# Designs tried in a protein design chat: VHH binders against Pleckstrin homology domain-containing family S member 1 (PLEKHS1). Part 1

Scores and structures below are computed, not measured.

Target 1, 116 residues: Pleckstrin homology domain-containing family S member 1 (PLEKHS1), of Homo sapiens (Human) (q5sxh7r14to129)
Amino acid sequence: EVCKQDYFIKSPPSQLFSSVTSWKKRFFILSKAGEKSFSLSYYKDHHHRGSIEIDQNSSVEVGISSQEKMQSVQKMFKCHPDEVMSIRTTNREYFLIGHDREKIKDWVSFMSSFRQ
Structure headers, positions and changes below count from the first letter of each chain, unless a header shows other numbers; antibody chains are not in Kabat numbers.
F, E and O stand for the ipSAE by ESMFold2-Fast, ESMFold2 and OpenDDE, each averaged over both directions (binder to target, target to binder). V2 = 0.75 x the mean of E and O + 0.25 x the DockQ between their complexes.
[cut] stands for letters that were removed.
The coordinates of atoms that the task and the answers printed are left out; those that the model quotes come from them. Centres of patches stay.

## First folded at step 4 (VHH)

Design q01 (from qb07 with F29Y Y50G; framework vhh_7qbe_3)
Fold by ESMFold2-Fast, scan of step 4:
Structure q01 (fold): chain B 116 residues (1-116), chain A 122 residues (1-122)
Amino acid sequence: as target 1 above (116 residues)
Amino acid sequence: QLQLVESGGGLVQAGGSLRLSCTASGFTYSMGWFRQGPGKEREFVASISGSGGSTYYADSVKGRFTISRDNAKNTLYLQMNSLKSEDTAVYYCAASDWYSGFTLDEAEYDYWGKGTRVTVSS
C-alpha cells in the first residue's frame, strides 16, 4: 500500500556529492514492504528510476550527522538542517531535501514509528 | 580502482540466446546492464541488488532476459533469450556503491565496463 508521496531532491553517489547538478528532483512514493519495512521508490516524468529498501536496521533522521556534509548541502541548496532527511541503510546514506520543515518531520516520524 | 570486464557478446540469429558475464575485481553492491544500439542513446536493461534479492527489468526485455549474480565469484550475468534484431547493441556492465534496492539511474553507477557487442541477425 502507498503510505506517502512527494517531491524531494535526492543525493547522488558519494563520488558526486559536491556536484550540485548530480542532485536530482524526483517524485518519491513510500509503500509498505512488510510489517516493519518500507520501499521508497522514486520517479522521473512518471518513469520508475529506483528503489530504496528501509527496514528495522535502517536509520531515518532529520538533518545530516556529518557537519561537513550538512554545511556543503546548505551552501548548495540554501536549506536548513530541518529541511533535510538522512536515510542510512546497511552500507549507504541517502539525503533528501524537502525545503519544508513540516514535511521532513512528518516523513521521518512516520518511517521511525516501527523502530520502537 | 575497481574494474569491470564484460564477456559473452557475439553474433546470434533472431530467436537465439546469449549469456553475458561481467567480472569485477572486487565485491560490488548494486549492479546493472545498460545497452547502446546503433545511433541511439544508452538505455537501461536490467538491475540487481547487492544481495540478489531484488531485480528490475526494462519493459522491452521483461520475460526474455534474466539478470543474476554470483557474489562468491564477483560476477554478474545477463541471460538473453528469444533475441530480436532490436536487441543489437553494445552491452555495458555497471556497478554502484548503493547496496539497498536497485536503480535505473546512470548517475547512481560509479563503475562502468568497456562494453561487449551483441549483434542479432534476422
Scores: ipSAE 0.016, ipTM 0.450, lowest interface PAE 6.8, mean pLDDT 86

Design q06 (from qb07 with Y50G; framework vhh_7qbe_3)
Fold by ESMFold2-Fast, scan of step 4:
Structure q06 (fold): chain B 116 residues (1-116), chain A 122 residues (1-122)
Amino acid sequence: as target 1 above (116 residues)
Amino acid sequence: QLQLVESGGGLVQAGGSLRLSCTASGFTFSMGWFRQGPGKEREFVASISGSGGSTYYADSVKGRFTISRDNAKNTLYLQMNSLKSEDTAVYYCAASDWYSGFTLDEAEYDYWGKGTRVTVSS
């Protein structure tokens, strides 16, 4: 079951955070994985490249809570904080740049609506 | 912090088999094998999810190679059958601590081993 799908620029591992070329534009598909969990899969040229499990222990927010990281992303991609979403799982944060305030708000609200 | 150590490489004749192992110093989510042949770019071989429930293979190895893992031993395996001279490469083990699924994207792996050499003679 596909819930949402769209393109985003995805953050690299933290070691490569400041490398603009390490951020990749990918097609994302959000699917319901359980009663209050999601699978966020991403693709390049129709080939599945990876997936992120989002569950009750994950947090999904508009923007980046670290001011230093948020400012860095704004300079690299000329975006506003409300055009970015943060997905924090057990060991890592993912940042997705949508360049669309309403799109980011919609995705964050949707994923939050199923969680307790 | 997390360390990966590959073993099992060597010289084998075309049509033969080898089993590669990769031992991690701790639990990992997604793991994979990549290889780099003489004069070639590094390429994806196979990946496996943290649970072992999902696997993915490059077309060039599908049906010949099998990826598996033993999470109790923190060990990843690559069973290579029907080896061809084109499989000659240094094989690298890679791990990600953030994916519970699988990934083919080299940039998403956080940890890499130093590689183990596989030479397939005709």
Scores: ipSAE 0.011, ipTM 0.309, lowest interface PAE 9.6, mean pLDDT 85

Design q07 (from qb07 with S49T S54R; framework vhh_7qbe_3)
Fold by ESMFold2-Fast, scan of step 4:
Structure q07 (fold): chain B 116 residues (1-116), chain A 122 residues (1-122)
Amino acid sequence: as target 1 above (116 residues)
Amino acid sequence: QLQLVESGGGLVQAGGSLRLSCTASGFTFSMGWFRQGPGKEREFVASITYSGGRTYYADSVKGRFTISRDNAKNTLYLQMNSLKSEDTAVYYCAASDWYSGFTLDEAEYDYWGKGTRVTVSS
């Protein structure tokens, strides 16, 4: 079932973090994968490009815990911490820039609610 | 530091078969193959999750190519059948740190090999 969908700018792997062109605007679809889990799929021009699995071991938060990384993102994208969502999975952390504080708050609350 | 080394490239006639291998110096999660033909941008070919339970293919290679992996050997394979002239390219092995996910975007792969050349002649 599709729960939410919207555009975000998605972070690259850590070694490309400071490369502005490596951050990509993608269309994201959040779907329920199980009772307490989600699949966050992203698309380019209607083509499925990848998915992030979010479960009870994942962490979803507003902003970026690392002050250094948060400051870097603010300089690169002229955004406020409240306009960024962090998703930490077992081996990787993703950052999604929404440029909309209410949108980010809504998405984080929704995913956190289902995981509790 | 993780290194990926491709092998198995070469010259083959149209309609022929070839198997590419990619050996990683250590543990990898999701892995995939990309290729870049003469005068073209790099494009996605196939990907496989860590468990091998899910595979994804570009429409141009579906039914002809098979991706597989042997985690005990840290090795990724691409079995290429019914090769066409359009398959001529340098083939790159890529690995991702996406433990519970997958991606077809080349920018999302953390590690890359130097490539192995495949030439398909008529």
Scores: ipSAE 0.000, ipTM 0.252, lowest interface PAE 12.7, mean pLDDT 84

Design q09 (from qb07 with G101T; framework vhh_7qbe_3)
Fold by ESMFold2-Fast, scan of step 4:
Structure q09 (fold): chain B 116 residues (1-116), chain A 122 residues (1-122)
Amino acid sequence: as target 1 above (116 residues)
Amino acid sequence: QLQLVESGGGLVQAGGSLRLSCTASGFTFSMGWFRQGPGKEREFVASISYSGGSTYYADSVKGRFTISRDNAKNTLYLQMNSLKSEDTAVYYCAASDWYSTFTLDEAEYDYWGKGTRVTVSS
């Protein structure tokens, strides 16, 4: 079941973090994977490129908790912290940049709900 | 699968002009030109949206090169004016299945031609 979909700029692996060209605009589809989990799949024009599994052990937050990383992203993309969401899964963090602070807040709030 | 064929390359004197063409075997969204000079990495030259309403240029070619497209012919063009020796390169046509405003990124292009050689003599 598809819950949400939209475009975001997705972070690269950590070793390429400072390379602007390694951050890619992707179409994201959020689907219910189980009663308390989501699958966030990303696409390049209908071609599935990857998925992020979000469960009760994941954290989803507005902005980037690392001040150094947040400052780097702001310099690279000229964005506000509230236009960024962080998704931390086991062993990896993802950062997604949107153009709309209300959109980021809405997505973060939705994914943080595990009670229904 | 989509095929891209470049043409129009050749030898031209500095200060001269040359027009490159790229014909696609089918529908494309974003299209662009990239080039690779001797001993250099591939670099962005110009890109154009599907409608032709948005164009982007590398600073090194801005004001000298003009990108355009004819969707009825599935053809992309690059008009190159005031050519310089540093414009010597193999020019590659690229196309994307994705409508995108981030058309400068090489990774947004799914299809690539084999290239056409441009040599600018002094």
Scores: ipSAE 0.000, ipTM 0.108, lowest interface PAE 14.0, mean pLDDT 82

Design q10 (from qb07 with G101V; framework vhh_7qbe_3)
Fold by ESMFold2-Fast, scan of step 4:
Structure q10 (fold): chain B 116 residues (1-116), chain A 122 residues (1-122)
Amino acid sequence: as target 1 above (116 residues)
Amino acid sequence: QLQLVESGGGLVQAGGSLRLSCTASGFTFSMGWFRQGPGKEREFVASISYSGGSTYYADSVKGRFTISRDNAKNTLYLQMNSLKSEDTAVYYCAASDWYSVFTLDEAEYDYWGKGTRVTVSS
């Protein structure tokens, strides 16, 4: 079941981090995958491009823990740290830029609520 | 069927100030201001998120212009200080159907006002 959906600018693989054109605007759909897990799927138009599994081993935070990466993102996209969320999974860290503090806080809070 | 109506334009001396307003007929998410000067393409001026927590400005107006909004009144504002002759333009209010969608690109905006004229004399 779909819990939330919205557009974000998604980070590329780490080797393309500083390439502005490698960050892509995608439509994200957050769905319940299990009692304590979510699936965050992203689309271009109506075509599925990927999914991020979020479970108790993942972390979802406002901003970017690395000050160097946070400063780089602020320079590239003219955004505040509160307008970015970090999703760290077993395989990779993703950064999603929402350009809205309230929206980012809402999404982070929602995904973190299952963790106590 | 959302309508945007701009007001507050006029003639002002260089170095002066003006405040533009844009009233929406209903709920809006992200909003922005664009302008088009004589013989020029339309250009981005400033944008603001729904909560007002995030703003972005064109380099030409940073430090001089301030964008803000009052969601209770469905109204967007642009406070323009230290006006220059190059600021002479028709100013357009724009709104997006998406909570998070605001960018420099006019294609990201779904609704547009008819514009309000600002003339800065030297």
Scores: ipSAE 0.000, ipTM 0.117, lowest interface PAE 15.6, mean pLDDT 82

Design q11 (from qb07 with W98S G101Y; framework vhh_7qbe_3)
Fold by ESMFold2-Fast, scan of step 4:
Structure q11 (fold): chain B 116 residues (1-116), chain A 122 residues (1-122)
Amino acid sequence: as target 1 above (116 residues)
Amino acid sequence: QLQLVESGGGLVQAGGSLRLSCTASGFTFSMGWFRQGPGKEREFVASISYSGGSTYYADSVKGRFTISRDNAKNTLYLQMNSLKSEDTAVYYCAASDSYSYFTLDEAEYDYWGKGTRVTVSS
């Protein structure tokens, strides 16, 4: 079941964090994967590029906890911390820029409500 | 915009070896090789993940071809051994914008080189 969908700018691997061109705009679809889990799939021009599995072991938060990383992102994309969400999985940490505080708050709240 | 340039193609005798290279003008995620023989559709040859830790091969080349990459040089390689006349094709380098995913599906690749021609004679 599809829950939410929207565009975000997705972070690259950590070694390319400061490279603006390595951050990619993708269309994201959030779907229920289980009772307490979600699948966040991203697309380019209608082609599936990848998926982020969000479960009880994942962390989803507004902003970036690292002050240095948050300041870098603000400088690169001219955004407020409230316009960014952090998703930490066992494989990788992702940062998604939404340029909309209400959208980011809504997405984080929705994913967090069932993961306690 | 990202540019991919292939090199290393040429004429080689059946049973011989050839090494193809593909240099990218910048960072790439997943990369792959595709080929197109005379009068045929473009087909998958091999793919490699960003880290180089995962590879996938078409059944027709498995055991004969080896894909590898050098991220410091932004270069992808295809080592072709035990070449057969049916390997004659234009070989294309492809790169994806996806970090966490690699594939044999050409629709998932965002950037393509112009190709390098490989002719295998008997």
Scores: ipSAE 0.000, ipTM 0.109, lowest interface PAE 16.5, mean pLDDT 82

Design q12 (from qb07 with W98T G101W; framework vhh_7qbe_3)
Fold by ESMFold2-Fast, scan of step 4:
Structure q12 (fold): chain B 116 residues (1-116), chain A 122 residues (1-122)
Amino acid sequence: as target 1 above (116 residues)
Amino acid sequence: QLQLVESGGGLVQAGGSLRLSCTASGFTFSMGWFRQGPGKEREFVASISYSGGSTYYADSVKGRFTISRDNAKNTLYLQMNSLKSEDTAVYYCAASDTYSWFTLDEAEYDYWGKGTRVTVSS
């Protein structure tokens, strides 16, 4: 059931977006939740901290569509747009920094495969 | 499970130099060096921000030690010059999973190496 797992730096709620210390490195586990849905759970030291439900109403993309936010993230974390993925759910957007272009491409393509 | 592996420790004469390295198995934010000498508590030595733009040193090592990092290699370095007998200690690499500009507190670090021993003979 576990499809993928790896470390990413996770964005905080939008009010804390510019607070560098509010971005947290977490271990992420992507699991199949239904025929066309995933659960992306994140952990600190094996303790479950939260989950992001990804379904047909979610969008997953390489980079950040907001130019202002993308530039801010590049400055804060010294990363390239190809090293970031955006997950948009009904309630909020999450940004995950991977510092690995191939890893980000792999994760985005995998989660997007059921929407075409 | 993030692993930190230190290397470069050894025996050196007073006034000499050593370079310590610490390689992380994955991404780290802030990194630092701590040491524990004979009969002493563990103490802060130096820390460096993710970008390398901010570095901090204990007064006892300022001007003699230089901390640096190579993010492409996930490696932290400590260049130790003008070594003194008082620098004899086990040196520990530490890493945080939170970006921070400054910390002297052991509790701020989430991951620790097993240490590498430095002995400075007079």
Scores: ipSAE 0.000, ipTM 0.116, lowest interface PAE 17.0, mean pLDDT 83

Design q13 (from qb07 with A107Y; framework vhh_7qbe_3)
Fold by ESMFold2-Fast, scan of step 4:
Structure q13 (fold): chain B 116 residues (1-116), chain A 122 residues (1-122)
Amino acid sequence: as target 1 above (116 residues)
Amino acid sequence: QLQLVESGGGLVQAGGSLRLSCTASGFTFSMGWFRQGPGKEREFVASISYSGGSTYYADSVKGRFTISRDNAKNTLYLQMNSLKSEDTAVYYCAASDWYSGFTLDEYEYDYWGKGTRVTVSS
């Protein structure tokens, strides 16, 4: 079942964090994978490029908790913290820029409502 | 630090088959095969999710190559059938120990093997 879908700019691995061109606009589809888990798949030009598994051990929040990283992202993309979401999985953190504070709030609330 | 050790490369006649293996020294999530032919840039070949439930192939190898993994042995495989001279390349194993899903993007892989050479004669 597809729950949500939309475009976001996805962060690269940490070693490429400061490279603007390494952040890629992708189409994301959020699907229910279990009672309290999701699969977040991303696409380029309708071709499946990857997926992120989100479960009870993951954390999803508005903005970026690292002040240095948040300031860097604001400089690179001219966005407000409310327009960014952070997804932390096993030893990896993803940042998605939506340029829409209500969209980010909606996505974070939806994914967080099943994690307790 | 995670190490990837590749094996199975060699010489084979067009139309033949080879099986490549890659053993990881520890846990991995996303794994894949990339290759670089003579005078060409490195290109994606195949990728597999941790569970093995999702596999992805480059159009040039679909129907001929099969990617699989044995998590109990921390080993990735690439079964190559109906080999063509265009498949001649150094094949690289790649893994991500932090990625909780899978990816086709080269820059998302954290660990790389040294490569194993495959030569397909006409």
Scores: ipSAE 0.028, ipTM 0.500, lowest interface PAE 6.0, mean pLDDT 86

Design q14 (from qb07 with A107D; framework vhh_7qbe_3)
Fold by ESMFold2-Fast, scan of step 4:
Structure q14 (fold): chain B 116 residues (1-116), chain A 122 residues (1-122)
Amino acid sequence: as target 1 above (116 residues)
Amino acid sequence: QLQLVESGGGLVQAGGSLRLSCTASGFTFSMGWFRQGPGKEREFVASISYSGGSTYYADSVKGRFTISRDNAKNTLYLQMNSLKSEDTAVYYCAASDWYSGFTLDEDEYDYWGKGTRVTVSS
């Protein structure tokens, strides 16, 4: 089942963090995978590009906990911390820029709630 | 550093089957297969998440190829059935040790094997 869908700018691997052109605007679809897990798939021009598996061991938060990284992202994309969400999985952190505080708050609240 | 070694390539007749293997020297997260045919650019074939719970296939191989992995052996597989002459290519194994899901973006894979050649004769 599709729960949410929207556009975000997705962070690259950490080695390319400072490269603005390595951050990509993608269409994201959030689907429920289990009672306490989600699949977050992203697309370019209707072509599936990748997926992030989100379960109870994942962390989803508004903003970026690293102050240095948050300041860097604010400078690169002219955004407020409330317009960014962080998704931390097993060994990687993804940052999604939404440029909309209400949208980010809504998505984080939904994904942080592993309710039925 | 992480190394990927492909095996299983060879010559098969159209309609036949072949299984490719890729053994990694250590743990990997997202893994995939790409291929490059004669006179063509490298293209995506299939990818799989670390858990094996999520897989994705290029339309050209969907229903014929199956990607799977055995994490205890650090090995990725590609079962190729109903092979066509158009499947003739060098097949490359790719891995990312950072992505926990799967990805089709070539630029999001950091480790690549040297490739194994598959030739499908009519």
Scores: ipSAE 0.018, ipTM 0.441, lowest interface PAE 5.0, mean pLDDT 86

Design q15 (from qb07 with E106Y A107S; framework vhh_7qbe_3)
Fold by ESMFold2-Fast, scan of step 4:
Structure q15 (fold): chain B 116 residues (1-116), chain A 122 residues (1-122)
Amino acid sequence: as target 1 above (116 residues)
Amino acid sequence: QLQLVESGGGLVQAGGSLRLSCTASGFTFSMGWFRQGPGKEREFVASISYSGGSTYYADSVKGRFTISRDNAKNTLYLQMNSLKSEDTAVYYCAASDWYSGFTLDYSEYDYWGKGTRVTVSS
């Protein structure tokens, strides 16, 4: 079941964090994977490129908690912290830039409401 | 740091078969195979999720190659059948720290092996 879908600019691996061209615009589809879990899949030109599993042990929040990383992202993409969401899983942290604070707030609230 | 070691490469005749292996020094999530042929960029070959339940193949290898994994042995496999001269390349094993996920983008892989060479003769 598809819950939400939209475009975001996705962060690269940490080694490429400061390379603006390594951040990629992808189409994201949020689907229910279980009672309290989601699968966040991303696509390029309708081709499935990857997926992130989000469960009760994952953290989803507005902005980036690391001040240094938040400043770096703001300089690279000319965005406000409210226009970014962070998804922290067991071994990785992903940042998605939406350039729309209401969209980011909506997505974070939706995922958080299911985990509460 | 996690290490990946590929093996199984060699010289094989067109139409033949070869199985590549990649052993990880520890736990891995999603894994994949990439290759780089003479005068070409590194290209995606196949990927597999941690559970092995999801696999993805490049169009050029669909129906001929099979990716699989044995998590108890921390080993990834690529069974290559009906080999063609254009399959000649150095094959690289890659692993990502994605939880129960997978990726086809080489930039999303965190760990890489040094590669194993496959030469397909006419």
Scores: ipSAE 0.005, ipTM 0.279, lowest interface PAE 10.5, mean pLDDT 84

Design q16 (from qb07 with F102Y; framework vhh_7qbe_3)
Fold by ESMFold2-Fast, scan of step 4:
Structure q16 (fold): chain B 116 residues (1-116), chain A 122 residues (1-122)
Amino acid sequence: as target 1 above (116 residues)
Amino acid sequence: QLQLVESGGGLVQAGGSLRLSCTASGFTFSMGWFRQGPGKEREFVASISYSGGSTYYADSVKGRFTISRDNAKNTLYLQMNSLKSEDTAVYYCAASDWYSGYTLDEAEYDYWGKGTRVTVSS
């Protein structure tokens, strides 16, 4: 079932982290994939572009724990740390930039309620 | 260096079936199949997550092709049924060492095989 949906700016692979144009605005849909797992799918112009699997081994937090990466993102996008969400999976870390602090807090709280 | 080796390509008649395999020399996360037909750009075919729990197919192959993987063998498969002449292409295996889900974007894949040829005759 669909739990949440909204637009975010999605981080690129690590090699392209400092390239502003490699960060893309996408529409995200969060759905239940299992009892304690989620699928976070993203779209461009109504076309499915990818999906991120979020399970008990994933972590979700407000902001970016690495101070160097957080400062880089703030410089590139002129955003507040509270407007950024970090999703860490087994092999990759994703950063999603929203333009609303309450929205980011709501998404993080919702996904984190099942990760403790 | 991670290597991907495709196999299973060949000549097959329209309406027939063929199974492609791709063996990786090591651990991979997200994997997918892409193809390039004569005089065409390379296009997405299918993608699968590490767990195998999430798959995605191009509209042109949905219902006819099935992607699957065997992580114990580090092998990706593409079962192709009801083949059409427009399926004629070189098929490429792709893998990401950073992406845990699946994606249709070529730029998210770090490793590529050399391809295996599939020719569908009428």
Scores: ipSAE 0.013, ipTM 0.489, lowest interface PAE 7.0, mean pLDDT 87

Design q18 (from qb07 with L104Y; framework vhh_7qbe_3)
Fold by ESMFold2-Fast, scan of step 4:
Structure q18 (fold): chain B 116 residues (1-116), chain A 122 residues (1-122)
Amino acid sequence: as target 1 above (116 residues)
Amino acid sequence: QLQLVESGGGLVQAGGSLRLSCTASGFTFSMGWFRQGPGKEREFVASISYSGGSTYYADSVKGRFTISRDNAKNTLYLQMNSLKSEDTAVYYCAASDWYSGFTYDEAEYDYWGKGTRVTVSS
């Protein structure tokens, strides 16, 4: 089942973090994968580019907990912390920039409320 | 730093089979295969989640190639059947730091091998 969908700018792998051009605008679709899990798939021009599995061991938060990384992202994209969401899976962290604080709050609350 | 080493490439006749292996020097999460043919861009072939429960294939190889992994050996495999001349390429093993899922996006892979050459002759 599709739960939510929208555009975000997605972070690259950690070694490319400071490369602005490596952050890509993608269309994201959040779907229920199991009773307590989601699949967050992202697309470019209707072509599937990847998926992030979100389960009980993942964390989803508004902003970036690392002050250094948060400041870097704010400088690169002219955004506020409330316009960014962090998704941490097993050993990998993703940052999604929405440039809309209400959208970020909505997505974080939705994913957090279904995780028990 | 993590190293990936591919093996199993070679010359094979059209309609034949080859099995590629990729051994990682340490732990990996999601893994995949990419290839680059003569005069072509590097393209996605197949990917597999850490558990092996999720796999994804490029349309050009669906039904012919099978991706699998053995986590105890830190090894990724690509079983290639019904090979075509269009499959001639250098095949690259890639690994990502994230747990589950798959990705077609080359930029999401953190570690890359040097490649193994596959030549399919008529």
Scores: ipSAE 0.000, ipTM 0.257, lowest interface PAE 11.3, mean pLDDT 84

Design q19 (from qb07 with L104W; framework vhh_7qbe_3)
Fold by ESMFold2-Fast, scan of step 4:
Structure q19 (fold): chain B 116 residues (1-116), chain A 122 residues (1-122)
Amino acid sequence: as target 1 above (116 residues)
Amino acid sequence: QLQLVESGGGLVQAGGSLRLSCTASGFTFSMGWFRQGPGKEREFVASISYSGGSTYYADSVKGRFTISRDNAKNTLYLQMNSLKSEDTAVYYCAASDWYSGFTWDEAEYDYWGKGTRVTVSS
């Protein structure tokens, strides 16, 4: 079932990280996939563009651990670290900018409901 | 519903300067300026990313116009220098609620102002 939904600006592949035009605003829907897993699907104009699978091997955190990347994002989007969440999967790392610290905190807490 | 209000248009002599402003009633991502001259289709002028770190200009205005924004005031600016008679047009402010970068494509902008008239005399 659908747990949360909202808009975020999604990071591009690492090769395009510093290209502000490669970061895209998408509508995200978070659904529970299992007892300890979630599916985070994103859309443009109601068209499904992709999904991020979040499981026990993933990590979800507020901000960006790399200071260099965090500073780059702050310069591009004029945001604070608490307005960003990092999702690390086996395939890649995603950064989502929400421009709302309470929203980011709520989403991170919800997805991190099971401690390792 | 997001509203965009342009101001700063008027009559100016060739070689003169004007600064246009556009105030949004709320949050915007990409913003841009477009213009429509007498008997012409609407054309792109300049665009700016949400952060203000990336800008893009039409070749006809490069080196003469400067686009900037103040996100704290939800305001977009267009500083127009060395004005030419060819710059005579109604200038429209445009905003996207989904695209954070710059774009010259009208289709990427969701919201438009009603325009402000700029007349450049001989």
Scores: ipSAE 0.000, ipTM 0.085, lowest interface PAE 16.7, mean pLDDT 83

